VHH binders against Dopamine receptor-interacting protein 1 (Dorip1). Designs and how they scored, part 11

Target 1, 310 residues: Dopamine receptor-interacting protein 1 (Dorip1), of Mus musculus (Mouse) (q4kl13)
Amino acid sequence: MKTLFEEIKASIKNNYNQDRSFWRPVLPWGGVFTIKAGRKAVSCTPLYVEIRLKNTCTIDGFLMLLYVILNENESFPRELSLHFGREFVDCFLYLMDTYSFTTVKLLWIWDKMEKQQYKSEVHKASLVIDLFGNEHDNFTKNLENLMSTIQGSYCSNWHCPTRVQEDQQRTISINPPQEIPHGNLIRLAVDELFCSKIELCEERGCGGLREFSQRVFCHGAPPFVVLNMQHWKPEDLAYVPYYLDLSDHKYLLEGATLFNKEEHHYSAAFQIDGHWMHYDGLRNVNLILLNKPPEFLLLSSLVYIRATEK

## First folded at step 3 (VHH)

Design b02 (framework vhh_8fcz_2)
Fold by ESMFold2-Fast, scan of step 3:
Structure b02 (fold): chain B 310 residues (1-310), chain A 122 residues (1-122)
Amino acid sequence: as target 1 above (310 residues)
Amino acid sequence: QVQLVESGGGLVQPGGSLRLSCAASGFTFSDYYMNWVRQPPGKGLEWVSGISSSGSDTTYADSVEGRFTIIRDNDKKMVYLQMTSLKTEDTAVYYCARELGYSDYEWYFDLEGQGTQVTVSS
């Protein structure tokens, strides 16, 4: 009988990467983990001697971003433990700190993903786990309770059939114009979603004024926010706003995830010293400068971290 | 309703051969990895063999490799286990199992049938 952390710590002993030439973890695409496995409650001859991960790009960028976020502020591990669980956060940090990259992906897969979201198949002496799919099903769906928002509204017309309304959103989706982008377009789209406003009531024949309250986070302002950008094509990443004001809290740009439509492959980009640095798990080079993405790279999501100042 | 029906077991002498069959219904058979597992008298379940959804990839327990062959026919919704060079240690009830997933070092199988008894004795 072991806790999850103790079981993972024991497995790291056999999968520990001693190559520490890099100053921060950079997750490679996929992974290989050596294990003997079977049912604990039943004597079972092992099917395989290793686990191989494929198409992990749907989670790799977000795992990298989560590690950066957890190290950005001393309060974030505590705050995120309320959502993910203390044991998960402790294990995640330990695995990332020890360069146990395949094991951290297995932690995410087994602890946070639903079994039907991934494919598993035994091939020769290996269990192959394939994460082909999308970022929402494989990662950001788990953030719904952390980032859920609610906005109330009421119509001035007493006879309005929808006089009082409440709009709860589990995800934050932004649909910027397909035209030549500029930095204000994303900010304006975010403001349209979050800010208080008074508009003509849209109910047919109503004629009243509908007052919308400011959209607020259901569980308080989270340590970070993920904006779904609907695979919008940016002309230049400099058009992405450096900061956003969400529910009276200032959020600073941390990074983005990018979708390669030609290869069905996800990558990420980080804001470092005012520059966009590209992370792609398929490349053996760490981060590279990326200011103007090629036409085939679409903006999948933006990640903002809560600032310490208002 | 998911149903797996095993057949083909029986009494055989050491060194003999048997072919087990499993008929599947109630699900999209060609989407699932299929396994054979067995339960010897007075013991727990033991995994025997697995075959991928397409049939291109097969794997075997060390104790049966080179003696058993797993085959599937997606058109007939059947999986088979061809057993040769049988040993007394192969005596067990054999179950056909649909793979539901893997988590925390535990396999999840759907064992819908009553199994088929294989007895290897002199």
Scores: ipSAE 0.000, ipTM 0.123, lowest interface PAE 15.9, mean pLDDT 76

Design b03 (framework vhh_7pa5_2)
Fold by ESMFold2-Fast, scan of step 3:
Order: sequence, then C-alpha cells, then structure tokens
Structure b03 (fold): chain B 310 residues (1-310), chain A 122 residues (1-122)
Amino acid sequence: as target 1 above (310 residues)
Amino acid sequence: QVQLVESGGGMVQPGGSLRLSCAASGFSFSDYEMSWVRRAPGKGPEWVSTITSSGSDTSYADSVKGRFTISRDNAKNTLYLQMNSLKPEDTALYYCAKELGYSDWEYYFDLWGQGTQVTVSS
C-alpha cells in the first residue's frame, strides 16, 4: 500500500512540468457522508441520513498543508502531537492516507472547531454544515499553543521592573507593502518580533530605555509557523523570502494559501522536494508559486517549516 | 490523462436558457457519476447537480430544482446541463466534475476543467 504522500511524490517524478501531475482528488471541495442505520440507535429515528459539507475551502488548503508538513520529517508527527493531540495526528494521517477526505474534514470540525464557528442545519434528510467565512476563524484560530515564546526586558531605570513576557500567538501578522517598500519586508517584520532591541520604555512615567532580549520558543521551535499575509497582491511575491531565521532556527518556505476575491474561494500551493504544486479543491494541477502566479489570486498566508539541517 | 472541458456559457437575460457541455477524455466516462459545480462572484463553490453513470438517476440542489436538467451522452463522452428560467443569482463560473467513487459513507469529486462563465443580467 502506498500512502497518499508517496503517490504524490511518484506523480511529481513522472509528470514534472505537466499541467496535471496527480489524477486523484485531494481534499475535494465540500463533501458528503452517508450515515448507516444501526450505529447504536435503537428506537430512535435519525433527524438526518447524511451530512453535507459546503464552503470547506476555509480549511481545505491548511489541511492539505498540514498533511504535507506531517510527511516532511519523521519527527514532525511526534512534535505536532504536543499541539494537536496524539489521537488527532494519528487519525488525521490514517484518514488522509485512505482517501477518507470528508471524514478528515469532520475530524477537524468536530475535534478542533466550536459549534458557534459554523452554520449547521437540518434540511430534508441532510445535516448541512457550512464553513463559509475565513481561514483564521475556521483554521488558524484553532492552532492555539502552536507558538509559545518568551521575551525578557530590562529598563535603564532601577525603579522600573524587569519583565518576562510569554506570548502564545498562533500566527505572525505581516502587513501589505507600503508605497515605497523595503525588498526585505517580511524578514524585517520577523526580525522586529524576534530580535533583541532597545526602545523607549512604555511603562507609565518611566522615560528610560528598555532593552529587550531575543525572543525564544518556550517549548522548542514548532515544526511550522504561519504568516498571516492579509491578502497581499500577486506582484508582492517578490518580497517573499525562501527562508526565515526565527530565534536561531532556520525555516524554509513550504507553502501558501491563496484567496480569490471574486469567488470568495481559497486554494493553496506547497512544495515537495523543491517542486511546487497548486492545490484547489476544484482542480488538481502543478503550479510554480514564485513564477508568475495568476493575477486574481491574493496571498492569504505563508507557511514555513523548520529546517532539519544546519 | 483525465481531461474535462466545459463550454456553452454566455450572457443571457433573466428568464433565458443556456445549455452547458462538458467534453470528457482520458477515462471510461460511462463508468463514473458526473456532477456540475458552480462558483458565483463573492461566494464559495456550490454543488448544482449529479447524474449516475447510466443516467438513470439525477439529483439537484434546491436552488435549481425544476429549472435545470442534467444529462449525459456516454457514446460521445459528454455531460450536459440544460438551464431554464435563469435568474441573476445563477451568475457563476460552472465546472463539471468527475466522481471517482462512492462508498456506503462517502464520495469524492474531481474538477480539472477551466469552467464556463454564465452571466444573467438585464
């Protein structure tokens, strides 16, 4: 038995630079799950006989990216189990590898999302779950505890206390480029967050200088980090670095989620062995992300994975 | 290997009709269920209709039921969508989709075409 990841790698090898490199759907748009009678319900008439998922593009790209990330390094499943739970990671990999895509979406919805985050209603004999919205509410918000960092600071004034600040951000937000952008915009923003710095102390009435230490990860560097790009334009891809240095750990660009404003539809791109693939729940084709992407696609998120080599 | 090419879209006024076609190649068309899916401006994708491999059974979204008819010609490897009594809310890019398989509990769709644009305006 080949895993889905092994099949994708074989397809890339055999169909490099072709318009379609993989013939099976990967996380198809939406989904339908049929409920079999007899699943421990005696003297109970179900309100519905099937579950229909719609507008799942708000999670599909990230679920695909998560699957790729989990297969990039043998240590990542163990490390990500600390954030998602061992049973979730094991079940997720099993369902993806068996092409059980509607079930893997239900695993995310029921295990990681709250009921108030999505609309659900029974219509005729179907439970309809609608994930229309955005990637943050439906996916990245639920990455609680992915990033846990600590930063110390010392003020030049003895009367102002030394501080240690813990931060549990799930993503790093990057603003769109200004009219006169720096070519190193993303690296500058990341460095501002992580590097040591000296600023005017913001404590009320202090007026001293506060020295901040380099920000470090509390529980080790995570297997991946997500940069929220707030819908950067395609022409701004010139500012996307192939690697980032976060707290002395090198991260490599793994993929991105992309947004089509006119269709309110998310897709994703990711690399395997240096080859970029475009994932769209409505299509399954290869795309070189950094080589003239479609003009109508906005950059929603960037995903970097921790490098295993020094 | 697998290729789906949609055509037949265009601009029509409310109450008008259009017939969409999807030419399939690279697989045994007569062995697979086929569907139409649409993406409207500012909205996510919406499933429209499905037809069984033999053409004996069809299913429709409530928004199009009674107005749209899905059909297929297995000899020509072509899927059709006859759209009648078109409304402005039917404005969308329409895709045909191959259903790879069905189990007692789940099914999947594959979309490989460019889609065909339908615009309903006065």
Scores: ipSAE 0.000, ipTM 0.287, lowest interface PAE 12.1, mean pLDDT 77

Design b04 (framework vhh_surovatamig_d1)
Fold by ESMFold2-Fast, scan of step 3:
Structure b04 (fold): chain B 310 residues (1-310), chain A 122 residues (1-122)
Amino acid sequence: as target 1 above (310 residues)
Amino acid sequence: EVQLVESGGGLVQPGGSLRLSCAASGFTFEDYYMSWVRQAPGKGLEWVATITSEGSDKDYVDSVKGRFTISRDNAKKSLYLQMNSLRAEDTAVYYCAKDLGWDDYELYFDYRGQGTLVTVSS
């Protein structure tokens, strides 16, 4: 028996349904997907004739960022296939390249999200899927293993065991500053996590020094990393560093996701040539230049991409 | 760049009829679902009717069903609302809107025109 999502996946592989997003240069808020009945299925009318997506702002900014990331380097689609699956990456790129944005969102919902993360109901011959919630549940939790790291430690006293700790990170959390921020705050927080350190060994009766090695990525340096900014103020965007050095790999600022607390709405911003370009699928059909910090938009996350090498 | 220009409003007696028009520019009109929304004096925005991009399907708020008819002419990039058997409660500023039906119409200001006033009064 097929699930509703398996039926949608099968329909995506056929030129049988219409995605109403094909005219747009950027992902719209929500989406509409029209289901065309088969000629032999006239006796079995479907319960709904279209799918309507609501409150997709929890994934829209990240889907836009993912598309940009996949196009930054020829190796990135192959590398991300190790985490997302080759079929997902190939289908995602095809759908984005053909402006099939509602179908891209259905692919994410079907392939990456769990059914309990969203609501679905049939209303007026439409299947309505509501993604109201947060970016972590709907997007970043699905980055599990992408940013996994390993750190070893050894004590100068050989009686204490050598330790190896693997941490499966989806994001790196950066606490908001309590006073005036500075451009080095994020670099310092990242360095504290990744750099080697020496501490007094905590093992009972040891009295030796424990050296922690530099933290390294388990599966190679990922094509991108996500920093969870925990609602930094919009003026703090000026203090975001253009690059980070993570485990001997240089990462360049690609973009951010933004949260409007009053509207409970997410948008995104892309870093282009030292300027922030704003993306809001609900209000705009194009990217808009930000010449000043927008009112009441908080930094939700930052996305950095691994710098290209020779 | 997106422009929506509504017209056809006016003063009409209860039971009368009006035809509203919306001229669209700055986007590919034939690719969008189009809607009419209204705002009565001192009240919030209310969705009235939606038409699909091809005109194959139409939907209406219950209070106007059977009295109002939404239609479109993709060649002329125009949207219409034929309003029959008008009632005092239909008094409102009527706005043409794009992408309604799957988008939050409360945040439609970038997609709405200037509006056209319909007053139903004896």
Scores: ipSAE 0.000, ipTM 0.115, lowest interface PAE 17.6, mean pLDDT 73

Design b05 (framework vhh_surovatamig_d1)
Fold by ESMFold2-Fast, scan of step 3:
Structure b05 (fold): chain B 310 residues (1-310), chain A 121 residues (1-121)
Amino acid sequence: as target 1 above (310 residues)
Amino acid sequence: EVQLVESGGGLVQPGGSLRLSCAASGFTFSDYDMSWVRQAPGKGLEWVATIKEDASEKDYVDSVKGRFTISRDNAKKSLYLQMNSLRAEDTAVYYCATEWEDLYSYYFDYRGQGTLVTVSS
C-alpha cells in the first residue's frame, strides 16, 4: 500500500514549490509548502493542505553551505553523490537553482532526517514540522560516514593490556582550550587531534609511552569537512585559519556556523572573496558584511573544502 | 487493523441538520486526535474539523464555524459531527480520520467508505 509519506514525496518531486520568481541569495527561516492533492486511493488521503516549517535554523546554514560547496568544483557533485545519493544531489541542486527553498528543506527532512529527530503535528489543516534542536542532530550527524577518521596507536610496554588499539571518531570535534586567544589557537587544536604524537600511556599502572599515528579519513579525504567547535567564543572567528592541513590534504576555509545562546538560534558566516558575510535567515534577506566579531554569538562549526590541484 | 465506519448522511433541505457518526475499531481510540474531512463532487479533499484525544480542543474550517460541532465518546469509540444550517456548498462525502504514530507512513489515515451528504433545493 502506498503511504501518505510516499505520496508527499511524490508530490514534492512533481510540484516544485514555486518561490523562484522572487530571487533570494539566502534561505529564509522556516517555510510554507502548499499541497494540492486530489483523492488517489480510498485508504490514503492527506488531512492537511499545507506543511509549515519552523525553527529551521538548525539546517539552514548548512544547506546554504552545501549549495556553495557543490558549485566550487565540477567533481564535488559526483563525489558527494557517493555519500548522499545521486538522486538527492541532483534534486537538491535543482531546487536551490530554482530558489525552491521550502521544498529543499523538506527534501532534507524526508530523505536525510529520522522521524525521531523532529516534532510533527497537524493543526488546522497544516502539518507543522518543528526542527528545534541542534545542528548535529538535524544536519551534521548525516556527515559521520563522510568525514569519519581513525587513529592507530601502540604502547612501548609489551605488558600493556591495550598495546595496539584504534580510535575511530565519527565527528571532528575541537574543544575550546582555556588559553589566551591568538591566531594559531584553532590550528594548534586541530594539529593536536590529527598529527602523530607520543604521550604517556593512559592505561592504569602501565608506565609506557603510546605512539599515535597520524589520524586519517576512513573513506578517503572528503570534498569538505565540518569542525565542531563546541561553541567557542565569538572572538575566535577573528583567529580562524584560512587553510588547514588534514591528513596530508589541504583544506580551504568556506564558512562557519554561529550560535546565539540567548535566542537558541543558529546563523552562519560565509567567506566570499576575502570577506566574512553574515547569513541569518530569521533577520535578513541578504548577506551582511561582518566588520567585527558578532556580539553574543559563539563559533559553532567551521567548514573547509578540499583544495583542488590545478 | 484500524477501521473507521462513517454513517448518518442523507438528503436534506438547505437550512436543515444532520448528525454524522464514525465507529472506530482496531486501535486505542482515546489515545488519538480525530478529524472529519469531506470531498465535494469534482473537488479536492477538504479538512472540516479536528478534536483532541481528550476533547480539550476543537478546531474548524472557517466556512463551518458556528454551524458544525465535533464531539467524541471515548467509551463508545465513536466520533460525531453535528451539522446545522446546512448549505448547498456542504454537499460532499464525509470521512472520519485518525492520526498514525509512524511518521514514515500516514500521519493521518482513514479507512472508511465515507457517508454522503446532499443538501438540495
Scores: ipSAE 0.000, ipTM 0.120, lowest interface PAE 15.2, mean pLDDT 75

Design b06 (framework vhh_7qbe_3)
Fold by ESMFold2-Fast, scan of step 3:
Structure b06 (fold): chain B 310 residues (1-310), chain A 118 residues (1-118)
Amino acid sequence: as target 1 above (310 residues)
Amino acid sequence: QLQLVESGGGLVQAGGSLRLSCTASGFTYDMGWFRQGPGKEREFVASISWSGDSTYYADSVKGRFTISRDNAKNTLYLQMNSLKSEDTAVYYCAAEDLWYDEYSYDYWGKGTRVTVSS
């Protein structure tokens, strides 16, 4: 009778004093969907057509995060429907709530991915869909309209050939600061991307000062953002800020996707009401309740949700 | 990477029952049981789809053996009833990884021995 989200909250309540709680598998790695398609002529045994999913860890963490985000606030499903479509959001929530995990992955693959982004082969009456690759191509690329930003700039030199410019970004990718400051490198990298600033104009022979406006979202502040971590070493990820100010909007840390280099495998961490969980679709148990926020040493991306008022 | 560990084998009288278990170290698609008797080739016993909705049995064990799985524990079971002397074999757990699907099963355990005596 409970939705999946209600059962997760009940599990947190029952186990919050323990390092680990075990949950029924949520979004296990891969998946199988079976359709009966007749009988084999020789033996009269039923012939089945199967759809088999492989290497879905590139989307699994984000699907879990999306589900949690959609349950954080009543306005989020409506806002996300403007970007993903109402039918997608309604179907996604229904399938997650009814533990239809292979079908929810197929919904993402067929509704949101382009056919050339995944491999498909037929093996022994099974259609095999392989999502080996990266999180951007398989998931976050589809968030470009949600997260697109624009930053204007204006040069003080009246004769500058590019006096007024715009920089549009479809994704939010942050790089480590060129000069390593003391502490909080992620916040500094985000501020460098979003905040207003004044720098020497880079136009050849200009010599003016260029004033950059605050970077703003093209389609309003989204209900969540994904920060893509580029060119970061583990030492650079020692501290993850619990809040960010993005274009005059406060965002709170919701979770992260994590990468295991040796296994070429993605997992995720996320919080519900301040309680942290680790999700890994490849393990015997898919959710582990943590006593404290995880350390983000193998960080692939950070996910923040827009702060909502009471 | 993936490891399969079987347990539950032993000596049993004809007409008796045994339950075999196989625990996988991680996620598996289809799983199955195979057996190899003295001086015989390895033969198929039973298989189960990931969802548990589809099961298939060798003709020699239909009606006597039941395959099942607990995906939360990554564990496969084989309930063997009405055992016969010809069921004496080493029983192997097998699991599917579809990247090189030539024989449907890519991972194998080391086996557990079942001896049926009269």
Scores: ipSAE 0.000, ipTM 0.230, lowest interface PAE 15.8, mean pLDDT 78

Design b07 (framework vhh_3k1k_2)
Fold by ESMFold2-Fast, scan of step 3:
Structure b07 (fold): chain B 310 residues (1-310), chain A 119 residues (1-119)
Amino acid sequence: as target 1 above (310 residues)
Amino acid sequence: QVQLVESGGALVQPGGSLRLSCAASGFTFDDYAMRWYRQAPGKEREWVAGISWDSGSTSYEDSVKGRFTISRDDARNTVYLQMNSLKPEDTAVYYCAADEGYLDWYDYWGQGTQVTVSS
């Protein structure tokens, strides 16, 4: 990683004109990186002179959110360096600060993604990398160790075959409501997942009462959490809580990712001063104010940041 | 919705010149690289030329290099292909495409414009 970080920093100084995204204020869809003649190839084939990225919407919204999160609080770069690596965090911030957007995507692809999650082929002297897929495989899978949770339970029936049990989850998934959405549904669904409770034991033939402890984070409270929203309706964006209490920690709303099923396209929205600002790297140069819930855009994820002392 | 409309195709004699235009709508044109492709009857669609979003770089397929010039006018949301020294083998329907994303989706290719170079 250290060698990669140093090489990328040197490349930006010498080759910033090779990144066609250089002068844009927000991360665009896709990207093109021109390879200089004589540059050392990291691996593989001499048959291409440029790298072309497509279907990067599976990571673009989260890269924008990560950049905002890292700039929200002075402690977050340190805490996230423990998870992602200091060299990754330093390089990511440098590339985002210099509008080197294609290069920041290549950093994510090469350093954080699994090879089987994307397609690559050489076409017309270009290496084409296709990130078509989903946000979990391409981005949030990397957050599993940061956001993993565990909930213990204990059955009152001493004959219960699963008397003491643990439920470990690597993702925080919130199912859509069976009823029409209203202002408390997201909070109620989150509370159902995290809060202590007592229920009839579901073990066959048991008949006891099972006491569930509060769900807690396995590795401490992370600086941010991603709630996988299982494609809640666009109208649900109007009813998102401004804060959540998770595992005895207060989290503040930062943003969301949105999914257009017809286009197989992801975008994002940022919560700024009580307003939703829409980010779509395919269509917009700047963030656009949402005056109403967007049509045909399903709520894919909610992102909350841990509240810190003043 | 993204729309690309090609125009300017015509019948031309060998050695002649022609300028193609592609009018774009439904996206922020000045943020995207633009490309020209062509397709002869019964052949695969092939790449011809490309221009970056900032006009800072252009690229061409070897068989057209030195004869064709790609350019753009961001104020008019239009990309152009200036074709000089036309040859019979340049006969094809010419398409424009927005680079970096639109190639993955339906409706992001125009209907094309026919260029015929008589033998």
Scores: ipSAE 0.000, ipTM 0.115, lowest interface PAE 18.7, mean pLDDT 76

Design b08 (framework vhh_8fcz_2)
Fold by ESMFold2-Fast, scan of step 3:
Structure b08 (fold): chain B 310 residues (1-310), chain A 122 residues (1-122)
Amino acid sequence: as target 1 above (310 residues)
Amino acid sequence: QVQLVESGGGLVQPGGSLRLSCAASGFTFDEYAMNWVRQPPGKGLEWVSGISWSGDSTTYADSVEGRFTIIRDNDKKMVYLQMTSLKTEDTAVYYCAKDFEYDSLGEYFDYEGQGTQVTVSS
């Protein structure tokens, strides 16, 4: 890793782009990293002279969100270092602060992804790494241990074959109802998942009442949560709650990731000064106001950060 | 563990031809570029040729361009080096080398074979 940092510093200027930020660094789609180290060990022409990244939209939005999250509270780098590792967090912040965008993606690929999750090949003196796929496999799967939850339940019928149960979830997936749109849809769906409740026991032939405890985080309240929205199409982003109460902790809206089915492309949106601002690394544009998403954009995930007590 | 077994070396006359073979095991062969490197007597290692994981891309050292051809057979987990128009300066021990993994930032190779001797002499 230290040798990696030394090579990164030597090559940082090749990947520098300070002019893409509206308020935070904006990662472009893909990337190119020029290899300059090691060639002199053998007096030869290397098989490839650069690394090219393609289809990085599966991680780009979340890398942007992670950078914003790490800068929102002084405790977050420490807390996330317990999950990601301190060396990763320190390196990630350094690379983002220096606009070393291709290198930060290589850090994620090599340190956090498994080799079988992506394709790599040498083509015309370039090593091409292709991250085509989905956000969960390429990014949010790494968050499962951070965000895991558990909910207990107890049936009133002593003879129920599943009398005492626990439901452990590694991800937080929300299925918003397809009801007439109103500002409480997402909050109601989240409350249905997290809050205590009493329902008729669904075990066949039971007929008892099942009491569900409040859903709690297995490892304490994380610094942020990602809600998988099942590619739900909101009529208006104003229906996304500004805050959520999760297991007695208040979380504030940070942003979202969006999915374009026609292009198989992910983008993101950030909540800035009460407005949704759209980020799309493929289109090389500044952040754009997004009050109503176009029909081709689906809500892939919502990201909330834990509020500080006051 | 990665194993590479080279074969096919021998004594050949200048202008002659020879084919080297490399049998690979212990890794997912069709995911890695493969290389041939050589060490002439009393000299350092020099890279000779490389072939991409799919076989679609090949590259050669200037000293062997047009004379050597690198080929791979992913079904048999084999790499070959077809050598033609051999010169006395091609005399060396030839090693098959797995390309470095994605976590290597240098142009380094994994040599784990014993090599095969090629001698070009009249």
Scores: ipSAE 0.000, ipTM 0.166, lowest interface PAE 14.1, mean pLDDT 75

Design b09 (framework vhh_7pa5_2)
Fold by ESMFold2-Fast, scan of step 3:
Structure b09 (fold): chain B 310 residues (1-310), chain A 121 residues (1-121)
Amino acid sequence: as target 1 above (310 residues)
Amino acid sequence: QVQLVESGGGMVQPGGSLRLSCAASGFTFDDYAMSWVRRAPGKGPEWVSTISWDSGSISYADSVKGRFTISRDNAKNTLYLQMNSLKPEDTALYYCAKDMEWDYLDAFDIWGQGTQVTVSS
């Protein structure tokens, strides 16, 4: 009766600070889909009768996060329809609401991925689609135009050969700190990237001061942003800021994706009322509370959602 | 762009009949095979029936064969499912699906919201 999103929120709400041993429908790892003959197939003997998905962990966490994001504000489906297409957004929500998980993954693969990004082969009358790889190629690459930023700079020296410059970036990448971790390292790294600043011009023999403007989004403030964390340590989850101020817009922490290097496996975590709730399609059918960062999970990305009020 | 709008569902007693309709838009309807797919509470989607672009080839799931009839009207861009001798196990949300091109992957596009069929005493 309830949508997947409503079941997720209700399950988390009902078990907050209580028993975590509850079952709840979540997106599983992989998938199987049975196909039937169409007009073109009827004219020929089919090479396969089913589609099998494997190694879908590179998209599973982001599909769960996208579903949560789309349901956070009435304007977000409209805004994200401008990027993904209205038919995609409508179909995605419908399939998630009806627990059609293999079909929603096929929608992502066929509509949003290029065929070179995944391996496919016919094996034992099954079309096997293998999404082994990384989150960027399989999911966040599709967000580059949504999250692209530009920063201008100008040098005080009138004779500087690069007096006026623009730096356009398609991704927001935050590198691990070299210092002892403390509560503001991520915020400081983000501010260094986005805030206006004045530095000594690095052009040879220039000697001028270069003034950098605030970094801004090329297509307006997106409904959410993904920070690529380059696999920061598990302990770094304790130092994640609950909000960021990006180009005069406030963003609230929604979740993270996590990477198990030994298993080459991605999972996700949702930020609920100051607590990290872990999602793993390979092992768990329910979310579990993370009382502290797990030893073997690296911080892969952080997801922030645009605040709808001040 | 592709839009499918299902209708005709409702509540019936065992042995009853219903006729489902699917209005299609946003693609060349007579170029594609069309299917009916159903989802029972707590279960995954089950394929029900497929009809080719010209109605020359029709297939049914074993569970509905002899009871259900699929048809199409290409002039009206409409797909139909006539359901006779309904059983409680036919209770499900029914949606129509545009078949994908074989050259691409030969799978379903499910773009409708579905229509509920409930068979109970």
Scores: ipSAE 0.000, ipTM 0.141, lowest interface PAE 15.6, mean pLDDT 74

